VH-VL binders against UPF0292 protein AF_0905. Designs and how they scored, part 7

Target 1, 124 residues: UPF0292 protein AF_0905, of Archaeoglobus fulgidus (o29357)
Amino acid sequence: MEDYKPFFEAIDELKEKSENGWVVVVEGKKDVRSLRAIGVSGEIVVFTGYASTADTLKDRKVIILTDSDAKGMEIEKGLVEALKTYGKIPDVEIKRKIFSNVRKEISKVEEISAFYEKISGIEL

## First folded at step 1 (VH-VL)

Design o02 (framework fv_olinvacimab)
Fold by ESMFold2-Fast, scan of step 1:
Structure o02 (fold): chain C 124 residues (1-124), chain A 121 residues (1-121), chain B 107 residues (1-107)
Amino acid sequence: as target 1 above (124 residues)
Amino acid sequence: QMQLVQSGAEVKKPGASVKLSCKASGYTFTDYYMHWVRQAPGQRLEWMGEINPYGGSTNYNEKFKSRVTITVDKSASTAYMELSSLRSEDTAVYYCARVDYGDYEGYFDYWGQGTLVTVSS
Amino acid sequence: NFMLTQPPSVSVSPGKTARITCRGDNIGSYSVHWYQQRPGQAPVLVMYYDSDRPSGIPERFSGSNSGNTATLTISGVEAGDEADYYCQVWDSSTDYVFGTGTKVTVL
């Protein structure tokens, strides 16, 4: 069997930061649904463009949770640069920790809840 | 049935340009970076550059940056690599390859069949 | 400038073990991937993230990576394993770097 402890620990860190005022940025509504299903309770914002999203979040602590695909990397890079203009450095490490141990199984945020259900045996 | 199919062999004169194509099928084209890697006869694999098909952003090996241009046609799921100012030393097999890329040090999981470019007078 | 050095050739008898090394400064801190290339063919991924095998690659293939040396090990070598092998890493200053390549000859 695979060791999924790092994956669960990363999800727990995400949930804790979300509850403590960090805003999670995702690509779309399916991602919001997936994160809610696993217990992410804080504010989640859907990416609407680099300048508009950064302006909305300029006074907030931000976690970027885009997919581990080409589109997700493009959005992450551009949003990091946009937030930097406001002197803000978002957290991108949580995403790395979530996907690093399950890179063979999932690469999209919308897949997290179904995968979590599968490996935990908990109905969501 | 994921597949990368490249255009056919090219013979060029020194100083010319060549534009190669790589048609992807069996996966969502915009979800993966597309790379170009060449191999001169009997030599090692040499990375040339990459493109993010979603946004069109490119990154090139410094050795080729002045002469290489990588582009995509999203509607055709096709990547292109144009190499200008060709020299005899550019004689090589050119591969397109997909990278399973994220934040985790990518690897090349699918390769095209390769295109031989011969540069001779 | 970051370089990955492999021995140019390795000869091995059928049924024995081939070890292909990839040397680079502090390579143990990188994720190393390995490709097999048969004459006239495109490379094929045979090992990724140091020691993970892609679907379809037999258990005879294993990998390790520590300090300044990564190793691809092929046990019970078969004639069909005869090929060129390349290691590869990603480095922030050089991007994608391939090793110098090793020709494995099964005799």
Scores: ipSAE 0.015, ipTM 0.675, lowest interface PAE 6.9, mean pLDDT 89

Design o03 (framework fv_olinvacimab)
Fold by ESMFold2-Fast, scan of step 1:
Structure o03 (fold): chain C 124 residues (1-124), chain A 123 residues (1-123), chain B 107 residues (1-107)
Amino acid sequence: as target 1 above (124 residues)
Amino acid sequence: QMQLVQSGAEVKKPGASVKLSCKASGYTFTSYYMHWVRQAPGQRLEWMGEINPSGGSTNYNEKFKSRVTITVDKSASTAYMELSSLRSEDTAVYYCARSYEIVTDSGYYFDYWGQGTLVTVSS
Amino acid sequence: NFMLTQPPSVSVSPGKTARITCRGDNIGSKSVHWYQQRPGQAPVLVMYYDSDRPSGIPERFSGSNSGNTATLTISGVEAGDEADYYCQVWDSSSDYVFGTGTKVTVL
């Protein structure tokens, strides 16, 4: 799986930051389950609106991990702007690294775990 | 409205020091980092250093570390950059620019810039 | 030290598309930001995190970043787009790095 090395490296970075206090923001509960399945162990919050989510996370280190589709990109942009009002810049790079290397395979966070299992050589 | 207003042009002799100011308004001064970036005539932008106004912590470009000092006056919402031991190659326009507090390994960008201050070093 | 190289100049006709490249070793693993600078003026942010536009920047401006090259694309170029453009990244060893700059001329 040499073509998937950047994908695995991005997942490892996500896990490491999550273990070290970064909060991962996702769109829904299926996304939470997907990330837990691949070993993301830290705090994960579900997006509930720009102002409410930003207020909850204004003092935290944040990774925005929304889908790589039009809606997911709009949520990312809006949440970035909302967090900027508190002087905070979230990590949006991990999401780019995850999806840019597998654009033909998956575009949704909820699909990450099944795809990870498939390409890691583990069949469930 | 957000503004960064810089001090006026300076003319210095080699070996002198110069201290430039950047006054912020229209936002909470202590919630954002302040940076100094210079540009020699016809050359690229070059980052010099940053300060977190909240705690006063600084980080400098290795190239300037021995000669540059960045400070803030929180009560005046003003950042300062002092450059010592001036040389002719220090002739440049010096900008202050703000960024959000760094929370990502990807770094940040500069969303608002001062108008720039021309420093001329000549004998 | 990490280095970003841009072509020194790009010429484009009104209404056509300008593409400004920024080359750096494995730049696709970094986030690239872009600034527009008109003569005698301070830089203005026109693109951040590869492809996000600040408020007030028209959608004619778009960005991409992969491998060793990031690109700022300006479609439907207007006379007012004539300026110098700089890319910028953060690198753990070099801190904030700016590109060599590209002068865009609209003719």
Scores: ipSAE 0.000, ipTM 0.548, lowest interface PAE 14.2, mean pLDDT 86

Design o04 (framework fv_olinvacimab)
Fold by ESMFold2-Fast, scan of step 1:
Structure o04 (fold): chain C 124 residues (1-124), chain A 123 residues (1-123), chain B 107 residues (1-107)
Amino acid sequence: as target 1 above (124 residues)
Amino acid sequence: QMQLVQSGAEVKKPGASVKLSCKASGYTFTSYYMHWVRQAPGQRLEWMGEINPSGGSTNYNEKFKSRVTITVDKSASTAYMELSSLRSEDTAVYYCARGEYTYEGDSYTFDYWGQGTLVTVSS
Amino acid sequence: NFMLTQPPSVSVSPGKTARITCRGDNIGSKSVHWYQQRPGQAPVLVMYYDSDRPSGIPERFSGSNSGNTATLTISGVEAGDEADYYCQVWDSSSDYVFGTGTKVTVL
């Protein structure tokens, strides 16, 4: 469907970058499960704190994929600043593209797989 | 046929800004990074920054970070680089170059280059 | 701040072998790419990932990378090989780093 084209395009970009060495950072294990269910196959790292996560990822290209709620945005902002100390700028646009068109339907990364299943007709 | 076509030569005064364009054709614009690289007369190539045209995320060389802005217009398959607060040492040929993705990550080659744009900064 | 140093110039006679070095601390742990730039032209990728040739680049171009030195080797040099050559790596702390460049003169 045309209304969900930006969402599907953002998910495809996420999958492509993940397969090509980008590390996806999420808030928790339910988020990992959700992303695996929709075909994100590369490395996924659970946020464990600003300094520890940035140190783990200082040599990697990073996609920050936290929830679109206040806490998720706070984590994104702090992690961007921590990675900046290593001269690195993570991708935060994939997250915005995923959620911007579906904000009234979902706001959490853990909800992506169920929503994807619902709108695509694919059983996950 | 892949090509990157850049805007024409610019002559600017110190303190001015310059905005250069790079129009891509012959490939899926959003599937590759776009980089900007400059070369002062008789000097080495110097990386300035990159953009992912799909999401618009950027990464800049620390040397230029306060003065450089890279943007894209996806509908036009065009990347832009704006450099502000120009100095005489910014006189250079500025290139856009495509970054090729690899499955095994993090190692971009600059596989296709624009023809270059000469920017001259003089009083 | 990662640095790559190349000799400023290399002179070679037609049919002989030119060797262009690129020196960097532990460069053998990185992937090195090489660009050829003829006067007034944009750079052209001639070697990538240390020793792989792009389509269209002759077999007389070869590469190696070990320890602190990467080398681009051009055997059976032709007049058309006269150009500036630049090595390049990606470094996690310095991003994309280009070498100082080597002018190859064929005489």
Scores: ipSAE 0.000, ipTM 0.509, lowest interface PAE 18.8, mean pLDDT 85

Design o05 (framework fv_olinvacimab)
Fold by ESMFold2-Fast, scan of step 1:
Structure o05 (fold): chain C 124 residues (1-124), chain A 119 residues (1-119), chain B 107 residues (1-107)
Amino acid sequence: as target 1 above (124 residues)
Amino acid sequence: QMQLVQSGAEVKKPGASVKLSCKASGYTFTDYYMHWVRQAPGQRLEWMGEINPYGGSTNYNEKFKSRVTITVDKSASTAYMELSSLRSEDTAVYYCAREVDYTYYFDYWGQGTLVTVSS
Amino acid sequence: NFMLTQPPSVSVSPGKTARITCRGDNIGSYSVHWYQQRPGQAPVLVMYYDSDRPSGIPERFSGSNSGNTATLTISGVEAGDEADYYCQVWDSSTDYVFGTGTKVTVL
């Protein structure tokens, strides 16, 4: 028995914050395409390095949405620390909520849209 | 107050199955993941699996996947863990533990249930 | 297989500082949580997300996590701190991983 309510709720929270000025940080362009496909409409920035990304986002509200793997967690932690030097606290909870219920099914942001389409029955 | 109350100690023979219970109270049972973690005498804590009580979706440690089944009874606010094909090395204290709102850590633990497997 | 290694034991005198390490490959990229387990008792959360304290946990408990080592620090150690301590992370390949555990003895 599958229960995807927390996944859909996390996606809705992501979309709402994105529409209200939060910048979503991802690892690559495939991630951008995946998020656009499910209706994330606001600004999305591709990670280019800790200092460079933090400098770009120092005056912005930030959601870190990297993959749920060791590299993605490393990028998340490093970027959190870099943004803290500017007095910024990014949202990392949305990522945890998205992947927490679907860890054995998907672990990459680029997989979200295909998975969303599969479990919602909505064609993207 | 919030609490997790587990069933009493079990003594089983090799090859048998055991089904343990964990009754939650003081919070909305379906809002939080429930986990099962065991500890053999003098050994480390070992994660066995989890369940989302709302929908019943489960995820298991690969080590136990063929033998463990976690279920819930929403009306009773109770989680269950059944472990089959018991071996002597399954002798351990078994804990249920609540995960804080999708955070990957445990804030409340049951008191533990000792399962002894011996011939 | 991802593993978290802790020293088996740490001895500390009352009022001094105990440091409990948790070693794992690139553990600094993970969020580390810590549990205290007194003899015959269930574990109790004492630190989460590397350095955040749960309500009710004294300020003498602190945490850090960098590189390959996470550390739980207990300053001004009291007899009641004598317990086993376990670190824990979540990893996408292995899910929930606990450390090998450290017995803290207050002498």
Scores: ipSAE 0.006, ipTM 0.543, lowest interface PAE 13.9, mean pLDDT 87

Design o06 (framework fv_olinvacimab)
Fold by ESMFold2-Fast, scan of step 1:
Structure o06 (fold): chain C 124 residues (1-124), chain A 126 residues (1-126), chain B 107 residues (1-107)
Amino acid sequence: as target 1 above (124 residues)
Amino acid sequence: QMQLVQSGAEVKKPGASVKLSCKASGYTFTSYYMHWVRQAPGQRLEWMGEINPSGGSTNYNEKFKSRVTITVDKSASTAYMELSSLRSEDTAVYYCARDSEYYDILTGYSEYFDYWGQGTLVTVSS
Amino acid sequence: NFMLTQPPSVSVSPGKTARITCRGDNIGSKSVHWYQQRPGQAPVLVMYYDSDRPSGIPERFSGSNSGNTATLTISGVEAGDEADYYCQVWDSSSDYVFGTGTKVTVL
């Protein structure tokens, strides 16, 4: 039996922070659509490079939400370091909370909405 | 003046690979996703894949995923599409097409192609 | 996989109205975009987000989308409107889906 309560709690935290001014950084437009479908309503920025993204976000509260694969982890690490040059520490824990409990099911941000629909029983 | 200029026609044998180019000008290359769409003679338009020129992240149509590779050269503002293991059914006009801009204030996203290259005819024959 | 079906052809006389349909399951919940392709040329965007026109596209072009059918309407048809027309949506499972295409002949 899978327990999806931690996944739902992580999604709720993401939605609440997004509504309260945190900017969510993703790898691509499918990720944006996936997050919008589950009710992430605040600002979402697509990664455009370490320096350009960090410069855009230097005065913002940031959640990094890249895929749970090698490339996604590389982008996360590089963006964390770039934001540190501005004295900023992004939230990387929400991503960990989302994927750690559903690792066998999904690993990509673009998969979140379909998976959320499947396990919540609601139509998106 | 926004332009997408594609490489010239190609003739290939079955089993070969082809690499097409799409040079962008008149806009910030890294601010827009680039797509590749093909059209076989007398057939509909068929989406092949997309790339984010800034980070290099790609997404491919499952039909082509094992054979297609999309890349960019940011310094040259050029996108490439390589299709391997060519078959006669791959004879088509291949287009590059631009998606909409993403910037630091994202209120939504675009789902369409606003500008298209002129197309490159690839003929696969024995 | 999501599918969009268009009639293969529509014939219309100059000055009359052409209606090109695009049918898909619950397509009214999606945003529909339309392209015009003249023989030997690349597609050109003529309508986006159901009913918005790009700069340079005349008011004769209009669009609608509800239920299972989206429609591109061309009023006061001119010879230059003769082309193939394709509808297109984005779908979370199928990505970018194009319609089967409609050849508009002006006679």
Scores: ipSAE 0.000, ipTM 0.573, lowest interface PAE 13.8, mean pLDDT 86

Design o07 (framework fv_olinvacimab)
Fold by ESMFold2-Fast, scan of step 1:
Structure o07 (fold): chain C 124 residues (1-124), chain A 121 residues (1-121), chain B 107 residues (1-107)
Amino acid sequence: as target 1 above (124 residues)
Amino acid sequence: QMQLVQSGAEVKKPGASVKLSCKASGYTFTSYYMHWVRQAPGQRLEWMGEINPSGGSTNYNEKFKSRVTITVDKSASTAYMELSSLRSEDTAVYYCARDYGLYDSYWFDPWGQGTLVTVSS
Amino acid sequence: NFMLTQPPSVSVSPGKTARITCRGDNIGSKSVHWYQQRPGQAPVLVMYYDSDRPSGIPERFSGSNSGNTATLTISGVEAGDEADYYCQVWDSSSDYVFGTGTKVTVL
């Protein structure tokens, strides 16, 4: 069977950074719910556009956690560029670590909690 | 920097097996799928198979499925590809490459330097 | 069996533009990636996701993908761009498919 240790380690890194002041950017409300269900406790911001989101987060430490599909990648790239105009480099590696090992099983942030529940055997 | 280093050239007789290695460094080995791709002299790149180093699950090109086995040694950050029942047509440069793509898009970066396998009698 | 067809060769003068096509049935619905392979060397990713450049690849490289044709465009061609170029997609029935390859010669 699949060894999901890298997935759990990536989720733990996400939770730790979230607790320590990093702001997580997601695409929508279902993503917020999914991340809360697995214990992400810090600030989560829903993407509202490149300029507006970057302006809101220009002085913050940022983790971009969009879906691992075409739209999610386009939003990530545009937001990275917008934040760079303020001299800020967001974390995009946590998302890659989460999805790369489970890429054929889930592709959306909203799917993380149900998948986590399924492979951990615990009820969230 | 991220790097894949492959084992050295091999010369084999028809009917033999060959096992090649690919050692990864500079990234978390278990977080990304690893691919094996070959290229016969003057021919195109041909995908052979992939492995998830975390769980060891594999997927093979139907053309090679009966003869190819891909494995990993997580402690050594090394992937292996064994090809059995070698034929003259298996003479090629064999590459390993990391899958740096996401769920709906898969691209290969970095690539190993390649290993030449010559099959002759 | 999904197939990607490229012209065998493209000749271009220094400073001019080379266009390398990759033809496949409804390829515009797929994500296309491109690799450069210099003689005796391993392939190097030069374009991914149709039109995105990896870090370190010059802005002279651009890409497009629509309908049945994806194109890698190299403007201001330099001698060092002389190489074989391969397109690549993922297909649900054929998995990972590489194009037939194009040799770019800089005259």
Scores: ipSAE 0.000, ipTM 0.613, lowest interface PAE 12.2, mean pLDDT 88

Design o08 (framework fv_olinvacimab)
Fold by ESMFold2-Fast, scan of step 1:
Structure o08 (fold): chain C 124 residues (1-124), chain A 121 residues (1-121), chain B 107 residues (1-107)
Amino acid sequence: as target 1 above (124 residues)
Amino acid sequence: QMQLVQSGAEVKKPGASVKLSCKASGYTFTDYYMHWVRQAPGQRLEWMGEINPYGGSTNYNEKFKSRVTITVDKSASTAYMELSSLRSEDTAVYYCARHEYLWSGDYFDYWGQGTLVTVSS
Amino acid sequence: NFMLTQPPSVSVSPGKTARITCRGDNIGSYSVHWYQQRPGQAPVLVMYYDSDRPSGIPERFSGSNSGNTATLTISGVEAGDEADYYCQVWDSSTDYVFGTGTKVTVL
C-alpha cells in the first residue's frame, strides 16, 4: 500500500491554516467545492489574473493551491512573482505535500475530495 | 554550497548487483526529489527512477522497474540506487540529480558528478 | 513509446548561430528543458520551461517551443559551447523523457 500519511497531514495543515486566516487561492469553482467538502472552512479566492489576484491578497497570508499540471504550475510561478512585488511570500509547500506522493492518482485540486473519500474509506 | 557527491566507480560481473550512493549537502534533503539517470558511453541520457525523501515514495521507469530499487537514509541525507541482474548493456555512467520541491517542476536543476559502472566478464 | 528526436550533430563556426531542434508529437503543449554536457562532465541545466534561462547562463542562449518542434538557439557561438545538448519533457504516462541528443561542434 502507498503511504498516504504526508497527504493526510498536508490536508490537516491546510484546514488549520485556512481556519486561522490564510487565504487559499485556487483556479476555479470546482476546486472550491472540493476543498469545502474536505473541511477547508476559511476564505478561498479564485485566480482572476496575476496583477488582480496579487493586489487583492497583498496584505494577506496566502496558500497557493493550483493544479499540479503545466497550467497550474505556470499560474503558481506567476502569482509567486506578483506577490513578491508586494514583499509577500506565499505558502506553496502544502500543495507539494498534497500531490507529491499521489501524482499517479490525482493532479487536480478538484479531485482531492473524491480521492480523500476513496483512500480514507469515510463518506464525505 | 549545495553538493551531490556520488560513490566511486564499480566493476561488476554479469548477474551481479550494484548499489550506488548519492550524498546531498547544502540544502534541506526532504524538500527535493532525487532522481537517477544513466548514460551508456556515447549514448543518450535515460531516466531510471525517482524518490521523494519526505515519504520514501518511489516511481520507476518501466524498463528498469523489475531490477531497480531506490531508497534514502534521511539521517545521512543520502539516496541509494540498487540495480540487480546486471548485463553488459548496463555499463554506463549513473547520475543522481535533484528536482526542485515542486515535483511538477519537471526539470533537474543540480546533478552529481556521476559514477561509472562497468559490467564485464 | 513517446520519443523526442534531435539531429545527431550540428557544426557551427565561431560567432555564428547554432540551432538545436527537439521534435516530438505536439511538443508545444509540453514544457521543454535543455541540458548541456561537456566531455567527461555531468549535465548542466541551460534552459527550462521552453525559454527561461537559469542564473549564470549567458544571454546567447534562448529557447522556443511550438507545434511539433522545440529549439535551443545559441547565438555568437564560442568554443566553450562545444558539447552534447539534450532536450527533456515530463509526460504523465512516461514521466521524464530525454531527447536523443545533439553533438555541437565548433569549428
Scores: ipSAE 0.006, ipTM 0.552, lowest interface PAE 12.4, mean pLDDT 86

Design o09 (framework fv_olinvacimab)
Fold by ESMFold2-Fast, scan of step 1:
Structure o09 (fold): chain C 124 residues (1-124), chain A 120 residues (1-120), chain B 107 residues (1-107)
Amino acid sequence: as target 1 above (124 residues)
Amino acid sequence: QMQLVQSGAEVKKPGASVKLSCKASGYTFTSYYMHWVRQAPGQRLEWMGEINPSGGSTNYNEKFKSRVTITVDKSASTAYMELSSLRSEDTAVYYCATGYDYLWGEFDYWGQGTLVTVSS
Amino acid sequence: NFMLTQPPSVSVSPGKTARITCRGDNIGSKSVHWYQQRPGQAPVLVMYYDSDRPSGIPERFSGSNSGNTATLTISGVEAGDEADYYCQVWDSSSDYVFGTGTKVTVL
């Protein structure tokens, strides 16, 4: 099979940062459920608009975890710019690390947990 | 490796239309926005518009909105830009551009450019 | 209508430091990207998100962005750095905006 070590390492980094106070921003509730299923334990917020989300998170450490598609990139770009107005730079590298090695398999955050279960052999 | 290859130079008369192509390879075509940027001789770079290849949604610079149309052919991994009602001021090199590694708001990869000359 | 203004030209001697400014109203609240363009060539991204360097771009290139001015700094300038340089931002009302461009000459 494929070497999925980079995928697992990216998920571990996500879990570690989440546990240590980073807030994860996702597009919807299915994404929240997916991340909880794989052990992301910290605060997760659903994107509600550029200005409203940025205002809520202006004093927080932020990881943007939108889908790996054009729509997800559009949301990420706008949120990066909105947070920048508060002098805040979010983490966008974790998303790249997660999806770059599994691009042929999945592109949506909501798909992460089922894929993780499939390749790890762990029942979630 | 990611590459954008554009169609060849065009010579048009005022009032005509021109349609340029940009063929993408080395990445998943539908994952990133495709942009068109032009540069008149000795002038600055000027953004014209963008398209989301997945759904076909477009966004245009207000200056060009009435004359520019951007489309894609997903099966051919090709983007097109058509500019109508050409004037001598439209003489420029036209570029397509996109970003590969989740770079957005910036243009990481560019085509080689297509010179369009508008003259009588 | 958002505008980015750059000086038309900057002259620098080999081995010295060139500083290219990009002025825009409250540009420090935006992410600034920089492109290098040699005659007859397509632009090349040399700096993104104010101060991040793309793979393959030498450490001699650095960037900053604060208040109304963003700056691209090229230390230890080499003949091959001679080119036009453009700053660029995304603005919610104007979309993608490029600067007026700066011609860097190495004499």
Scores: ipSAE 0.006, ipTM 0.546, lowest interface PAE 11.2, mean pLDDT 85

Design o10 (framework fv_olinvacimab)
Fold by ESMFold2-Fast, scan of step 1:
Structure o10 (fold): chain C 124 residues (1-124), chain A 120 residues (1-120), chain B 107 residues (1-107)
Amino acid sequence: as target 1 above (124 residues)
Amino acid sequence: QMQLVQSGAEVKKPGASVKLSCKASGYTFTDYYMHWVRQAPGQRLEWMGEINPYGGSTNYNEKFKSRVTITVDKSASTAYMELSSLRSEDTAVYYCARDFSYTGWEFDYWGQGTLVTVSS
Amino acid sequence: NFMLTQPPSVSVSPGKTARITCRGDNIGSYSVHWYQQRPGQAPVLVMYYDSDRPSGIPERFSGSNSGNTATLTISGVEAGDEADYYCQVWDSSTDYVFGTGTKVTVL
């Protein structure tokens, strides 16, 4: 069977940081629902623009969790640069860990919950 | 402006080791992964390995794993790649390259390359 | 996937369109990046995430990726576009994989 331990470990890290004050930034409402369904309990913010989102989050610890597509990549890059103007470095490694382990199965944040549910009973 | 500057050309005997350097400037060194990619004369690009300068964690191509070691010196913003037990087929131009986006999927800045020649 | 195959060469006249293919098993499920390399020089990123252009790359460069084929398209080809072009993906078993390369000659 497939080794899904790295995927679950990345999701657990996301949940732990979310519970401890990190704000998760996503592209849309479907992404919020997906993350809530798998137990991400902390603050989740929908991206509204580089300047407005960075200003909202300038005093917060941030995890950027956009899709692994062209649009999601542009949003990630621009938001990283905007946050750097406030001396903040967001976490983008959690996103890499999540998607690198399931690249052939999913590429969108909104897909995480259905995939998680599908494989949650599988033990390696 | 961003720049990756590599050490100069090397000529080595079979069985020797070579250690190449890649000095980064113009960006925060620990924000991006650093990779090593080689290209033998007339051949394709071949990925050798990567390092996360922040924590020092490495990942290597299985083909090179027994012979390659990648390290960093954060204070000097320099990455190193050491390749041991050199053979003639290791004759190649060796590049360092940076991840563009923090996702680690593409290489946006490349060093100028270092020619390593292995001959007896 | 395990192997990304490109045509060895493509010849094109100035002002016409060059099409460089990159074939891989289910490549449409991967993000494809493209590099331009002139003789004796380091590669330069010219297309990333299938169809995005880095700053400074002209709009004549475009990309697509679906099924088993990714394509880099250069319209209005100029002499300066003559180079080797490589596609690249990340794969969970092999990490970073480069294509076999295509030499574009502008005649």
Scores: ipSAE 0.006, ipTM 0.555, lowest interface PAE 11.9, mean pLDDT 86

